# Ledger of designs, part 14: VH-VL binders against GTPase-activating protein BEM2/IPL2 (BEM2)

Target 1, 199 residues: GTPase-activating protein BEM2/IPL2 (BEM2), of Saccharomyces cerevisiae (p39960r1967to2165)
Amino acid sequence: VPLEDVCERENTLIPTIVVKLLEEIELRGLDEVGLYRIPGSIGSINALKNAFDEEGATDNSFTLEDDRWFEVNAIAGCFKMYLRELPDSLFSHAMVNDFTDLAIKYKAHAMVNEEYKRMMNELLQKLPTCYYQTLKRIVFHLNKVHQHVVNNKMDASNLAIVFSMSFINQEDLANSMGSRLGAVQTILQDFIKNPNDYF
Key: E = the ipSAE of ESMFold2; O = the ipSAE of OpenDDE; V2 = 0.75 times the mean of E and O plus 0.25 times the DockQ between their complexes.

## First folded at step 6 (VH-VL)

Design l14N (from b2 with light chain R30N; framework fv_disitamab)
Fold by ESMFold2-Fast, scan of step 6:
Structure l14N (fold): chain C 199 residues (1-199), chain A 118 residues (1-118), chain B 105 residues (1-105)
Amino acid sequence: as target 1 above (199 residues)
Amino acid sequence: EVQLVQSGAEVKKPGATVKISCKVSGYTFTDYYIHWVQQAPGKGLEWMGWINPDSGDTYYNQKFKDKATITADKSTDTAYMELSSLRSEDTAVYFCARGYYEDWFDPWGQGTLVTVSS
Amino acid sequence: DIQMTQSPSSVSASVGDRVTITCKASQDINSYVAWYQQKPGKAPKLLIYAASSLQSGVPSRFSGSGSGTDFTLTISSLQPEDFATYYCQQYYSYTFGGGTKVEIK
């Protein structure tokens, strides 16, 4: 199901599954060594995905503070898989080239930092509201993970690498022969380190 | 053109250490993980581990964690895999391959044959 | 630990034949499956990624299908240059199938 259809159905700006998964990680997972890098059990991840489908993500009684979900890496893995399986990535097929071209120019020193930030903000404002709000929530979450790097060993660079494949779909990656992956990593690393410059 | 070029064949005695190199070209070294794969003579492929060249972080298949050490040198765009305390069962072709976290492998290095014999 | 069970272990077929190779995962891995071709003395070459996506430059006679636990590689019309060993791989945590040797007479 598309992200905007989920938000419309739930009458929310951010899908409930995203909010619940990120809140649980922020509650008890921020100091997990290798968070998002070390995979959770695929069985536990699939069980959690099914529980959201069967028990209803918007049901107030559905909680991740359940012994079934004690493995933090399964919660983190479920979030990554949800993001990667979206019909369209959060940068969108329509705009991913605009985002990545901007980062490529900046890395080549073809523009100054202030110009890059201004143009990046203009691109972000063109995203549909649900996409923008979901991206903002994710970026601030990853900033919190980055702030706990002493304990979890996952800085902004590590997080940008493990999440980059979730922000560019396979078709766009293949069409670029992988050349845009580095640009996605550059964008995410900057977002995670400096979220208030963009959101 | 994206290429991974590995060091040449090695013949070692039991108990020795060997270090295999994998030099990359045609892309930014820090944008992808480098994986290592073992293939024993006449046998299938077995994944050994990966390195993130940007951070230096590694992750190993439990089977190889006490045998293999994977490193990377950003100044030379080269990944390394070192095997310690060599035994005859370590005789194999070792491949490096470009990939990413939760991603397929493309391209592969040409392979390095390590023969352990007395 | 995810096991990939590949069958058959070998197949002998004539040029022009349709060859089917199967791979079963011990757990649901969605579409996190790649297929590789390895010719004697050479490195593996990527044929299919994401269970069904054909790699650029690979002939259209190769196709992949499946999701969850059951996956298939099909060669619709076997050519002499297709003599090789084929491997499936799940890339959620990186295990390979045992391989299938395709022999052309």
Scores: ipSAE 0.014, ipTM 0.578, lowest interface PAE 7.3, mean pLDDT 86

Design l21K (from b2 with light chain A50K; framework fv_disitamab)
Fold by ESMFold2-Fast, scan of step 6:
Structure l21K (fold): chain C 199 residues (1-199), chain A 118 residues (1-118), chain B 105 residues (1-105)
Amino acid sequence: as target 1 above (199 residues)
Amino acid sequence: EVQLVQSGAEVKKPGATVKISCKVSGYTFTDYYIHWVQQAPGKGLEWMGWINPDSGDTYYNQKFKDKATITADKSTDTAYMELSSLRSEDTAVYFCARGYYEDWFDPWGQGTLVTVSS
Amino acid sequence: DIQMTQSPSSVSASVGDRVTITCKASQDIRSYVAWYQQKPGKAPKLLIYKASSLQSGVPSRFSGSGSGTDFTLTISSLQPEDFATYYCQQYYSYTFGGGTKVEIK
């Protein structure tokens, strides 16, 4: 289901499943070695996805403070699967070329750092509100993971590699957009290191 | 033990093509970028480009984009750098290096000397 | 294009000396600076990352400092094995300083 439809249905700016999963990881998972790299049990991930579908993500009685969900890697895996299954990526199909072209020009030394940041902010402001707010929430979450790198071994570069495929859709990769995956990694790494420059 | 091992020294004539290999071991090849760095005799270090071995995506320093081609073979855990239309100015030691955390380089390959002479 | 200006280009020093090497970025790069040591005929070796973090296995006499545009590498008490060329690197877009050769006095 499209991200905009989820937010409209729930009357929220960020899907409640995203908020609940990220809050639980922030509560007890930030020091997990290999967070987002080490896969959770596929059975636990599927059980959690089904629980959100059946018990309702917006229901306050539904809680991740439950022994069924003790494995933090299953919560992290559920979040990654949710992003991967979005019909359109958070950069959007319409704008992914603009984002990646900007990063490519910056890496080629065709623009100075302040110009790059200004233009990146302009692109971010063109995203639909629910895309922008969801991206912002995710970036600040990943920044917290990055801050715990001494314990979890997952810094901004590692997180950018793990999440890059979730920020460019299958159609864009198949249509020669695979050459732009490195640009997505560059953008995500910078967002994670410097979230206050962009959000 | 994490290692990057490069192919041996090459002597080429002007106009030739050379392909240098960088074989990795001790870690998951697809988890890190491989960068290439040029060092001309008696000179400093100059970054050439990177490859993401998982996707095959590459990025080049503008100075090298028409000279160098970087590739990777997941089945052999090996990155390659090919230099075309060699000139005497291409005489240098070429290093591969792993991009680790925050994109600093560790470890480095031992270097491959390419000499271009007539 | 971010330029890294490294000073001095060479320094003559004796064992036990305090050596400082500076690196200036042409624009704000925060803490995206690494320092490398290169001995003749060898590959560079990482000493410092994130401007001030000491790489595992590197002696504590090496330290890095700075943020924004001005960075320093310090060797508090030079040892015989420290005679080498040192390079700063910004890894926002990968440019190296020109290098500083630390040579025996």
Scores: ipSAE 0.000, ipTM 0.440, lowest interface PAE 16.8, mean pLDDT 85

Design l35E (from b2 with light chain S93E; framework fv_disitamab)
Fold by ESMFold2-Fast, scan of step 6:
Structure l35E (fold): chain C 199 residues (1-199), chain A 118 residues (1-118), chain B 105 residues (1-105)
Amino acid sequence: as target 1 above (199 residues)
Amino acid sequence: EVQLVQSGAEVKKPGATVKISCKVSGYTFTDYYIHWVQQAPGKGLEWMGWINPDSGDTYYNQKFKDKATITADKSTDTAYMELSSLRSEDTAVYFCARGYYEDWFDPWGQGTLVTVSS
Amino acid sequence: DIQMTQSPSSVSASVGDRVTITCKASQDIRSYVAWYQQKPGKAPKLLIYAASSLQSGVPSRFSGSGSGTDFTLTISSLQPEDFATYYCQQYYEYTFGGGTKVEIK
């Protein structure tokens, strides 16, 4: 289902599944070595995803503080899988070229840092509200993971690589022959390190 | 053009070590993982591990964890795989391949044949 | 660990034939499957990714299908250059199928 349709159906700015998964990781998973890099059991990830589909993400009785979901890497894997399977990525198909072109120009030293941040903020404000709020929530979550790097070994660079495929559609990636993936990684790394410059 | 070019064939004695190189060109080395794959003579493909060239972070197939060491040199855009304490069962073609985290492999290096014999 | 069982191990075929190769995952891997072609003495070449997406430059006679645990690679009309060994791969944990050798009949 499209992200905006989920938000409209749930009457929320951020899908409830995203909020529940991120809150649980923040509660007990921030110090997990290799968080988001070490794969969770695919059986546990599938079981968790099915539980969200069957029991409802907005159901008050559905809780991740259940022994069925003790494996934090399965919660992390479920979140990553949810993002990757969105019909449209969080940068959106319509705007991903604008985001990545801006990063490419910045990396080529064709603009100064202040101009880059100003233009990046302009692009972020053009995102649909549900996309913007969901992206903001995710960025601040990944910043918390980055802050725990001493224990979890996952810095902003590692997180940017792990999440980059979730922020560009297969079609857009194929059309660029993979050249835009590095730009996505550059954007995400900067967002994760400096979230208050953008949100 | 994106290319992965590997070092040439090696013949080693049992107990030796060998270090295979994989030099990349046509893209930014730190934007992709480099994976290593073993193919024993007449057998199928077996994944060995990956490296993130930007961080130096690695992840290994448990079978190869004590046998293989994967490294990367950002200054030369080259990934390496070292095999220690070589035995005859290590005789194989070793491939490097470009990939994303939890994604397919494209392109592949041409392969490096390592023969272990006395 | 996820096992990929590929079938058949070999098939003898003639130019113009329809060839189907099947891969079965021991667990639900959704669409995280790629297919590769390998010719003797050469590196594997990506044909299909995400179970059904055709790689740029690969002829349209190749197609992939399936989701969950059962996956199929189809060559609709075999050409002389298609005689090779084919491998499926799940890329959640990077396990390859055993390979299928497509041989001249």
Scores: ipSAE 0.528, ipTM 0.846, lowest interface PAE 3.0, mean pLDDT 90

## First folded at step 7 (VH-VL; framework fv_disitamab)

Design e1 (from b2 with heavy chain D54E, light chain S93E; at its last look DockQ between E and O 0.41; V2 from the best seeds 0.00; counts 0 for: pae O 8.1 > 2)
Fold by ESMFold2, look of step 7:
Structure e1 (fold): chain C 199 residues (1-199), chain A 118 residues (1-118), chain B 105 residues (1-105)
Amino acid sequence: as target 1 above (199 residues)
Amino acid sequence: EVQLVQSGAEVKKPGATVKISCKVSGYTFTDYYIHWVQQAPGKGLEWMGWINPESGDTYYNQKFKDKATITADKSTDTAYMELSSLRSEDTAVYFCARGYYEDWFDPWGQGTLVTVSS
Amino acid sequence: DIQMTQSPSSVSASVGDRVTITCKASQDIRSYVAWYQQKPGKAPKLLIYAASSLQSGVPSRFSGSGSGTDFTLTISSLQPEDFATYYCQQYYEYTFGGGTKVEIK
């Protein structure tokens, strides 16, 4: 379902499933070697998603403190799968080219860093509230993962690569010669390393 | 035009090492992964592993973890796969392919035949 | 680990025939399936990604369908250039099906 429809249904600014998955990863997963890179069991990922759809929709106190959810990589995989299957880019379909065009110009050395950050902040302010708040929550989460790189071996560059799929449609990825994919990676890496510059 | 061009066929003796190259053009090398795939004579396709050329990070199919070493050289836009301690069972065509994290492969290199014979 | 069971292993068909190839995953892989065509002595060529999305430049007689565990590749009207071996792939863990050889009757 669309992100804004979920937030409207729940009367929230960030989907409840996102908050609960990220909180659990922050609680017990930040030091997991290869977090987000090593795949979790797809059977466990599907079971968790189904349990949340069935139990979480009728019981707002639904918790991940359960022996069924022992595998941190399955929790991380469920979060990645949720983002990947959203019908719209996290930059929104309306604005994704504005974000990526800006980063392409910056990568081509056609603007200085100060101007890039100013214009990026202007674009972020134009996102719908649920997109902005969800993006902010994700970026600060990934910054926490990055801060634990000594233990988990996942720096901002690795995380940006894993999560770029959520900021570009699969058909755009299939049609890209790499310029928009590289732009998304640049944006995300900067967000993850320097979240306070943007959020 | 995105292209992956592999080094030519190799004939090796048992116990030897071979290093296959995969040079890319038509896109930014560090934006995508390079995957390696084995096709034994008359057999299907089997994934061996990937490399992230930006970081040098790798991930292997467990079957090939002790046989293959995947590397990349950002200065030449070239990925490599080294096969060690070659045995006759390693005789196969080896493909490189462009992909990304958890996605499909497009395009593929032309393949490199490695023949191991005594 | 996720296994892909592809059937049939071969099919004998004539130009103009409708050909259907199936893959069954051992676990629910949602829509994370690609289909490839390989001609003798050549590299595989991507036909379908995301179970049903046609790659640019691939003729519209090729189509893919399915989700979860059961997937199909259909060639609506077989052409002479379509005689080849076809592979499905799940790309969560990169497992290929065993292949289907489409050959002349």
Scores: ipSAE 0.509, ipTM 0.842, lowest interface PAE 3.0, mean pLDDT 89
Fold by OpenDDE, look of step 7:
Structure e1 (fold): chain C 199 residues (1-199), chain A 118 residues (1-118), chain B 105 residues (1-105)
Amino acid sequence: as target 1 above (199 residues)
Amino acid sequence: EVQLVQSGAEVKKPGATVKISCKVSGYTFTDYYIHWVQQAPGKGLEWMGWINPESGDTYYNQKFKDKATITADKSTDTAYMELSSLRSEDTAVYFCARGYYEDWFDPWGQGTLVTVSS
Amino acid sequence: DIQMTQSPSSVSASVGDRVTITCKASQDIRSYVAWYQQKPGKAPKLLIYAASSLQSGVPSRFSGSGSGTDFTLTISSLQPEDFATYYCQQYYEYTFGGGTKVEIK
């Protein structure tokens, strides 16, 4: 289901499932070694996914404090899967190339850092509200994960690698140049490392 | 044309170490991941791990985390996989492959046979 | 770990035959499936990615279908050069199926 449809249906700026999953991970998973890189239990991930699909994330009776998905990596895995299953990039299908073009230009030293940040901010402000807010929430979450790198061993670079696939669809990935793919990773790494510079 | 060319066959004794190379051409080395895959004689394919040549970041199959060490040299556009404490069970053809980061593999190297025998 | 159960393990067929290979994932993996062809002594070759996208240069007689847990590779009319071993793969965790050897009848 498209992100916009979800937010509209829920009357939220961020899908409820995203909020709940990230809150739970922040509560008990920030120090988990290999968070988001190490897959969780298949059974647990499936159980959690099914629970969200059947019970709905908006149900107040639904809790992430369940023995069926006790392992935080199951929750993390569910979140990764959710993002990968989104039909559009969080940069939006319409704007993903604008973001990557900007990053590629910056990497080519065609602009200074301050100009890059300014232009990136401008692009971010053009995103639909639900995309911007969801992206922002995720970036700041990943920044928290990055801050716990001493324990979890997941720095901004690692996290950017893990999540870069979630920001492009497979068709675009197959047709994109390596530099564009790398640009997505670079963008995420910068966002994760310095979210306040962009949001 | 994109090509991955691997080093030649190796014959080693048990307990030895072997290092296989995978040289790439036809594209920017740092733009794609390099994956390694094991195929024992007459058996299927098993993923071992990947490396991001740009950052040097790696991720391993749990099964191979203590067996394989994957590295990359940006100056020579070459990825490496080192196998330590070789056993007869490590006898296999090892493939490198270009990955669209964490997605499918294309193209593949020609493979390197490693034979471990007393 | 995500398991990929591939079937059959082998199939005997003749030139012109329709060949179908299936792969079942232990969980929903959307369309994150690739199919490879491997001939003896050679490296695997990508045929299909994203479950149903035909790789450039691959003959149109190859097709992939499926989403979620059940996936299929189909060779509509088997050619002499198609006798090989085929593998499915999910690239959430890069697990391969057990392989299917397509042999000449």
Scores: ipSAE 0.013, ipTM 0.554, lowest interface PAE 8.1, mean pLDDT 89
ESMFold2 (binder alone), look of step 7: mean pLDDT 94; pTM 0.957

Design e2 (from e1 with heavy chain Y33W Y101F; at its last look DockQ between E and O 0.53; V2 from the best seeds 0.00; counts 0 for: pae O 7.3 > 2)
Fold by ESMFold2, look of step 7:
Structure e2 (fold): chain C 199 residues (1-199), chain A 118 residues (1-118), chain B 105 residues (1-105)
Amino acid sequence: as target 1 above (199 residues)
Amino acid sequence: EVQLVQSGAEVKKPGATVKISCKVSGYTFTDYWIHWVQQAPGKGLEWMGWINPESGDTYYNQKFKDKATITADKSTDTAYMELSSLRSEDTAVYFCARGYFEDWFDPWGQGTLVTVSS
Amino acid sequence: DIQMTQSPSSVSASVGDRVTITCKASQDIRSYVAWYQQKPGKAPKLLIYAASSLQSGVPSRFSGSGSGTDFTLTISSLQPEDFATYYCQQYYEYTFGGGTKVEIK
């Protein structure tokens, strides 16, 4: 289901599943070594996603504080998988080249940081509102994970690498000769380290 | 063109060490991971581990964690895998492959045959 | 670990035949499956990613289908150059199927 349709149906700016998964990770998982990098069991991930599709749709009090959901890496895996399976990524197929071209130019020292940030903000403002707000929530979440790097060993660069796949459609990834993927990593790393510059 | 070029075949005695190189070109080395895959004679493919060349972070299949050491040299765009305490069952073709976190492998290196015999 | 059970182990077929290779995952892996072709003495070559997406430069007679636990690679009209061993791979934990050797009669 498109993200915009979910947000409209729920009358929210951010899908409820995203909020609940991120809140639980923020409660229990910020100090988990290798958070987002070490895979949770795929059986647990699938069970959790199916529970959201079945129980979460009919029960507003649905919670992850249940013995079924003890594994924080499965909760994190469910979140990554949700993003990866969206019909359109948070950078959208239509705009991914605009984002990546900007980052490539910045990496080549062909523009200064102030201009890069200004133009990146202009691109972000072109996203549909629910995409922008969902991205913002995710970036501030990943900033919190980054702040816990002493314990979890997941700094902004590691998180950017892991999450680049979750932001890009599979078709965009298959078309990239590496420079577009590296550009997404650069964008995400900067967002995670400096969220207030963009959001 | 993205290419991964591996070092040549090796013949080793039991107990020896071998270090296989995998030099990349056609992309930014630190943007992707390098995976290593074993193919024993007449057998299928078995994943051994990966390295993130940017950070040096590695992760190993439990079967190979005491056998293989994976490293990368950012200055030469080259990944390495060292196999220690070689035994006859380590005789195999070893591939490097470009991949990423939880994705497919493309392209692959040409493979390096390591033969362990007395 | 996630096991990938590939069948058949080998197939002998004529040029023009439809060849079907199956791969079963021990757990639901969605569409996180790749298919590779390996010719003798060569590295594997990516054919299909994401269960059904055809890699650039791969002939359209190759197709992939399936989701969840059951996956299929199909060669719609076998050609002489398709002699090879084919592997499925789940790329959540990087487990390969046992391979299918395709021989042309």
Scores: ipSAE 0.405, ipTM 0.798, lowest interface PAE 3.6, mean pLDDT 88
Fold by OpenDDE, look of step 7:
Structure e2 (fold): chain C 199 residues (1-199), chain A 118 residues (1-118), chain B 105 residues (1-105)
Amino acid sequence: as target 1 above (199 residues)
Amino acid sequence: EVQLVQSGAEVKKPGATVKISCKVSGYTFTDYWIHWVQQAPGKGLEWMGWINPESGDTYYNQKFKDKATITADKSTDTAYMELSSLRSEDTAVYFCARGYFEDWFDPWGQGTLVTVSS
Amino acid sequence: DIQMTQSPSSVSASVGDRVTITCKASQDIRSYVAWYQQKPGKAPKLLIYAASSLQSGVPSRFSGSGSGTDFTLTISSLQPEDFATYYCQQYYEYTFGGGTKVEIK
């Protein structure tokens, strides 16, 4: 289901499932070694996903404190899976190339850092509200994870690699040049390291 | 063109240590993980571990945790795998491979044969 | 641990034949499967990723299908250069199948 449809249906700026999962991870998973890199139990991940699909993420009675997915890596895995199953990039299908073009240009030293940030901010402001808010929430979450790198061993670079695949749909991935994939990774790494520069 | 070039074949005695290199070119070394895979003679492929060259973070297959040490040198765009306390069972071809992000492997190094014999 | 059971271990075929190789995962791994081709004395080569996505430069006679626990690699019309060993892999834990050797009949 497209992100916009979810937000519209829920009357939210961010999908409820995203909020719930990230809050739980922030509560008890920030120091987990290999967070988001080490996969959780596939059975647990699927169980959790099914539970959200069946019971509805909007049901306040739903709790992530369940023995079926007690391991935080299951929750993390569910979040990754959720993002990968989104039909469009969080940069939006319409704008993903604009973002990557900008990053590629910057990496080629065709612009200074301040100009890059300015232009990136402009692109971010053009995103639909649900995309912008969801992206922002995720970036700041990943920044928190990065801040706990001493314990979890997941720095911004690791996280960017892990999540870059989640920011490209399968069709784009199949057709994407290595440079664009790398650009997404670069963008995420910068966002994760310095979220306040962009959001 | 993206290439991973490994060091040459090694012959070692039991108990010895060997260090294999994997030099990358054609892409930014720190943008991708490097994986190592073991293939015993006439056998299948077995994943050993990965390294993030940027951070130096590693993760190992439990089977190889005490056998292999994976490192990376950003200044030379080279990843390394050291095998300690070599036994005859460690005789195998060892491959490095670029992790396409955290997922599949592409491309692979040409492999390094390590022979352990008394 | 996730196990990948690959079958058959070997298959004899002729040029032009349709060849099918299967992998069964011990648990649901969605589409996180890759297929590799390995020729004697050479490194593995990526053929398929994400269960069904054809790697750039790989001939269209190769295809992958499946999701969940059952996966298939198909060579629609075997060519002389296709005689090799093929491996499936899940990249949650990077477990490989046992391999399938495609030999000349």
Scores: ipSAE 0.016, ipTM 0.574, lowest interface PAE 7.3, mean pLDDT 89
ESMFold2 (binder alone), look of step 7: mean pLDDT 95; pTM 0.962

